# VH-VL binders against q2s5c8: the designs that were tried, part 3

Target 1, 202 residues: q2s5c8
Amino acid sequence: MIDYVSGTLVDKTTDSALVDVNGLGYRVHVPTSTYKRLPDTDEEVTLHTYHYLREDDESLYGFATKAERTVFETMTGVSRVGPKLALSALSAMTPTELRDHVMEGDKSRLTQISGVGTKTADRLIVELRDRLADLDVLEDTSPLSGGSDARAEARADALEALTELGLSKADAERSIRQVLRDNAGIQSADELVRRALKADQE

## First folded at step 4 (VH-VL; framework fv_tocilizumab)

Design u06
Fold by ESMFold2-Fast, scan of step 4:
Structure u06 (fold): chain C 202 residues (1-202), chain A 125 residues (1-125), chain B 107 residues (1-107)
Amino acid sequence: as target 1 above (202 residues)
Amino acid sequence: QVQLQESGPGLVRPSQTLSLTCTVSGYSISSGYYWSWVRQPPGRGLEWIGYIYYSGSTTYNPSLKSRVTMLRDTSKNQFSLRLSSVTAADTAVYYCARDSYTWGSGSYYNPFDYWGQGSLVTVSS
Amino acid sequence: DIQMTQSPSSLSASVGDRVTITCRASQSISSYLNWYQQKPGKAPKLLIYAASSLQSGVPSRFSGSGSGTDFTFTISSLQPEDIATYYCQQSYSTPLTFGQGTKVEIK
């Protein structure tokens, strides 16, 4: 049983991620909410996983948060609720939102989930109310401090500059990671390049 | 799967060099991450000593930099700590730890995700 | 160097109580803050990384929040096995630094 995978993101699509863990490639299915939080390929990633094992389906599912995994696991434990429906729910709303709508019996909001009609909404309310009541979420409701977009662009610019200065792509990536580890507040490509060159010379 | 284990003498005389080795299993130290030493004097808090990056680059705590050397032996999958000119103030439990990459919301975060059990080193005459 | 200050240094609470520990950085560290649990005679154990992310295998009663300079660690319902010293640690820049620790005891 696999509780999480941590490694290099080799490939991603809107519904899956391929993670290289010490030479073993794990293909994990992800909801759109997790996809949006995946890094670029060749970067490190950690996903909380759920091994779904049924008569005709054995698949690994990955999530950015444990709360998402708990929702997925709990939903797929309900009769006639499969992985596709659970992924749709997580793509439509956060774990906290889903819990609250179930607890309140809000059929209207639940039917906004792709694949959920009135009958399924009723079933989710009845079956999940007690199971989600104890859901203790450390939900990241806002992006972490510092513009990830601005930092990503600075990193891309620094990578290109370092490779033009003669570093291999792998060496440039390694040096940038080391610099960002030591100086996480750096936001300019110029400073990243300067620090990365010194780190590579060490 | 990943395990770290400290080894080395538990007694060191004042002015001599403290030497500890961390043996890593379940992951190659030359394949990734930062490999750190952290110490804890009896009844006190945790103090980071330094790390060696998987490429061999080292960074040491400035308070200890003049006395610290970290080395790796990739064939044995080990990294080591040497602390010179020890005094009673260096008496502590020494831990080796992996300082990993963890990604979240487009950024890298570096927790100590695996620790050795710790090795007590007493500096005494 | 970034100084990490924890409050309180020690506390005693009853089983089932909500326990809160705070950690303050001398400068902004964004979300590069980790929380560790250390039981007597044992190595520290990672509980929370990136200020609010729960480590795999850690009970959901543990949580973290905050960003910048002010951070909070919470045990929603204290259990007997939670008797330990808790440390915050910044990973924003070297030298990596820890708070002085908070000893949690049960009444």
Scores: ipSAE 0.000, ipTM 0.427, lowest interface PAE 15.9, mean pLDDT 80

Design u07
Fold by ESMFold2-Fast, scan of step 4:
Structure u07 (fold): chain C 202 residues (1-202), chain A 125 residues (1-125), chain B 107 residues (1-107)
Amino acid sequence: as target 1 above (202 residues)
Amino acid sequence: QVQLQESGPGLVRPSQTLSLTCTVSGYSISSGYYWSWVRQPPGRGLEWIGYIYYSGSTTYNPSLKSRVTMLRDTSKNQFSLRLSSVTAADTAVYYCARDSYTFGEGSYYNPFDYWGQGSLVTVSS
Amino acid sequence: DIQMTQSPSSLSASVGDRVTITCRASQSISSYLNWYQQKPGKAPKLLIYAASSLQSGVPSRFSGSGSGTDFTFTISSLQPEDIATYYCQQSYSTPLTFGQGTKVEIK
């Protein structure tokens, strides 16, 4: 029932963190996405936690964001989806990317997740589509949430240009999203178009 | 907050040009979005006519392209539809609507999120 | 052009019933499908976008599902104010196209 831990980071590995909370050491399992955001040891850290309890496993999981925790909880609520697969998903893509690929039915992208084949990708699309669509919190923690006015204008201009060049609206939107995930600093429509066209052809 | 309102003649004679204006309040048409026209013949379904992007670029339904022109007046925050060589088949309620173009994480997939009330145009002598 | 086939053309149901409407695209449109509600004499209102995402301010009894070519719209517990015609619409490519509409009436 521990909702978060906030304290001094004592130790970290690629799959776990040890947090000292006023003399109590909490060892939490983390996805790679959370590991990358952990500070150096002896610095302050706050992790959102989830207590996973099944007959074969009792572990505490920690996340850099509430959105990651929500995805983990939602995924592990699905039949045949365990913590290892949920952590793999969060290590492979952001919560919003996962929602996007599930909503688009992008099996190819979902099979990039360790342990996810075509059948499991189909299951994830069916089971998670409605659950993730209703989770407004995912938008609040998205790296692209609340972009600048300049970026919003460049995004709109790039979409128009790409569709004029023969891309479907869906393909143009996917390519622009892919570019912006990797290059958050881009503010030019011309640069977005150039990179999106390359991304679409790859 | 955002409101769209159609205006223009409700009666047009065959072979004339149908002209409608959409007045937008609560948002500047030059700040973003695609601004669309959609029509609905009495008792029938919806048909997309075309849109004008906030930059002035236009895309029209191929079935109507030879007869359609859309223009912006950013000083009045309006966009307009002109449909030439009208016939009785052009009798419809004409709606203006805003298309969403925002994408990325949590994005829109081009929904029509705000609509005008609709203006009935009858093509009759 | 992408053709949208919507079924049924009309239905009658009782308050509290689950109502299901289907929409089929002539080619894959991924998840670029929207659902609108139109009451008599009124403009359409957006309910669902991206096949399954609920528009802000829309009651949770409305939901959508599907991808590719086959899509479903559901009202989990029909209310009197839900009497309307419902339209699906693809936004995958221009020209944007709508289904023929489904008229929902209360028995």
Scores: ipSAE 0.000, ipTM 0.426, lowest interface PAE 17.3, mean pLDDT 80

Design u09
Fold by ESMFold2-Fast, scan of step 4:
Structure u09 (fold): chain C 202 residues (1-202), chain A 125 residues (1-125), chain B 107 residues (1-107)
Amino acid sequence: as target 1 above (202 residues)
Amino acid sequence: QVQLQESGPGLVRPSQTLSLTCTVSGYSISSGYYWSWVRQPPGRGLEWIGYIYYSGSTTYNPSLKSRVTMLRDTSKNQFSLRLSSVTAADTAVYYCARDSYYYGDSSYYNPFDYWGQGSLVTVSS
Amino acid sequence: DIQMTQSPSSLSASVGDRVTITCRASQSISSYLNWYQQKPGKAPKLLIYAASSLQSGVPSRFSGSGSGTDFTFTISSLQPEDIATYYCQQSYSTPLTFGQGTKVEIK
C-alpha cells in the first residue's frame, strides 16, 4: 500500500516521474498539472500516489496534492471513465474548478475535457456531485486564484453548520455560493447560514 | 427557441416613472432562471439594473435600489421594470435578459444567454 | 462592488490578426467571468462563459482563459464580422458588473 512517495526525482517525462526512495525506483504516471510542478532532476519531490488496479491495467499514479488524487480516484470509479480521461480532467482544470462545474451542472465546461462528451458529462454530474462536495477546499490551490482568509473561514464554518442542519454537502455548497453571489460582503458564518437556508427554500 | 421582447413607452418625462415589460416565449418564467434588466446609455457601457428570480424574489443594483421595482406576471409570461423619478441620466437602451446561472439543476453555466432586442427610452420634456 | 477593468479601451487590427483583450477583477471571482460581443445597434451576444467555455454556435476562433482576478479573451484570426465592442462581466456576486468595453476595429 503506497500512499505517497518521497525521494529524489531521477527522471521525468510529460506523463511520468521516476522517484528514487532509498534505492527503490517508483515510476508514477502524472497529469500535466503535476508535471508542470515537478522540480528539476536530482531534487527532492513528494507525490501522493494511487494504485490503479483493474482486470487489464495495473499502474501507479502520482499527484502534487491529495485533492488531485481524490478527484482521480473518484472519477475512475465512474462507469466508462478510465485513467486517461481522469488525467485529462486534471490537466484541463483544478480539483476546485472541476468540483464547482460538477456541482453547478455545467455540461459545456465539462465537455471541454478531452474525451468527455455530453453523455459522459451527464454521468460525471450525477455520480460525482456528492462525492466531490466533500473535497478539502484548503488543499485546492491555483497559483492564479488568490482568495480571502476571512471569507474562506466563514464559508467553511457555514458549510459545517448547514450539514449539521441536514443539508447534503452539495446542497449546502450550492446554497452558500448562491448567497455569496447575491451578498459578497457577508463575513459572518451565522449570516451565511441564515441566508443559505432561505436560498435553499427558494 | 427562447425569445425575449421589450415593450413600453419610448419617451418619459422627467420625474415620472419609466415602465417596461419583457414578454418571454419558449420558456415559462416561473420554471427557472433569473430574469434581468440591463441598460446602456447612448455611447456608453452596460449597467445591470436587477433581476427577479423565478420564485419572485428580487435583487437590485444598490445604485438604483431606491427607484427600482420588478414584478412578474406568470399568466402572461412577462416580467416588468419600473424606475421612478427619472432624469435625463436614465436615457438609455433597456434590455431584458435571461441570466441562466441557475444553481442546482442547471445544464450549463450560461449567464445572459438570451437578450431582448432592446428598447430606447428617452427622458425629455 | 466588484470592479471590472478592461484593456485596451480600443484597438485596430487587420483581418487574420490575433487579437487579445484583458479583464481584471478587483477581487477573486474564481471562473465566474463571461465575455459578450455587441455590434452597433444590436443586443450583446454571449461568446464565452465560465472564463473559458465557448457558447454553443460561437466560432472556435474565440477563446477565453484565466481565473481569480486576471482574464484574457482572444480572437485567433480576426474576421470582418468581428468588428464590435467586447465586454467582460462577472457573475460571481451582485451587483453584476461589466468592464467598460473594448472597441475592435479593422484597419
Scores: ipSAE 0.000, ipTM 0.427, lowest interface PAE 15.4, mean pLDDT 79

Design u11
Fold by ESMFold2-Fast, scan of step 4:
Structure u11 (fold): chain C 202 residues (1-202), chain A 125 residues (1-125), chain B 107 residues (1-107)
Amino acid sequence: as target 1 above (202 residues)
Amino acid sequence: QVQLQESGPGLVRPSQTLSLTCTVSGYSISSGYYWSWVRQPPGRGLEWIGYIWYSGSTTYNPSLKSRVTMLRDTSKNQFSLRLSSVTAADTAVYYCARDSYTYGSGSYYNPFDYWGQGSLVTVSS
Amino acid sequence: DIQMTQSPSSLSASVGDRVTITCRASQSISSYLNWYQQKPGKAPKLLIYAASSLQSGVPSRFSGSGSGTDFTFTISSLQPEDIATYYCQQSYSTPLTFGQGTKVEIK
């Protein structure tokens, strides 16, 4: 029932985030893919949430995109597929990748998901093939506050790429700052790298 | 030595999705650079379709972006192209290519330094 | 989008001749210009990058020059194996764009 949480990130671990929403703390379980995109503590964050309610378990799950949440909800509807397995799947591959492997019947790829054996892979293919075919998992459903998260990730990726290309960390950071001062709207790591390389022509 | 090789059906029916895979050897696609698709209709010039960065980030030619999807499979060292709703105008030789970073004249530049041999895709019934 | 215009669209020359092809960008692209050679039935091959840098393994008779909007590609002494179509390409910004090509033939 809680569709999203938007607030200040108070704490994070590899499998959870604590979000302060006007004095109310929500602890949400996240896949590794979402964890990698979380900002530093004391920064703003928005997560798309799924309220998992069973007789023996009540937990809140959070995702960077609506597509991830839809995949999680769809997977947990499959017999003998619980939240932990669904999180493992989203940590191993994107919603689009999962859809493609299920549609193609790629059992070998699916068995590489932690906790998925041959029998579970067969079940996922059978149960999810029709369900995932109707999903708009190819649409970019980035979160509303994802601009800062996406930019932070793009900046980190660009910094790593530039240093791998032989720039010092200081030179790479200086070039990235110059590009962002001139073009504050850039959120793509590839565009950031292309423009930062041109800054070296001073 | 880095080598790229296209694979996929050579014949696609109108309104269907064109699907091609590029297999890379001699370099891990997850280690860097941009991985591109470029096409050439028979007897005509070259048209850039798009690229996928080693992290999975994509940029597509605006003229094609509503129909284009690019994916990577790092376990197989492959990247792929899907072009939906094809017509006869999509008949072309499709090349995959590495959009590298090459240092020269005091800066880095982005040439296509390695190309696949090309795969002809004909859109016909 | 940056438009790339090549001239001429085709030319015929004799072995040993100096051949020059020009490429113009619709806006400044600094030195982010590449030149490719394409023989019939083959993939394009990189010859020149950064407007003037010769790719490793490419014969020294090929050269490039220019910056900003105006670029030239030269073959100092045309050889039979140089019969091909030549393309310029800007890598300054996306979408990446190519010139329309120049077909080089022998008389």
Scores: ipSAE 0.005, ipTM 0.450, lowest interface PAE 12.7, mean pLDDT 80

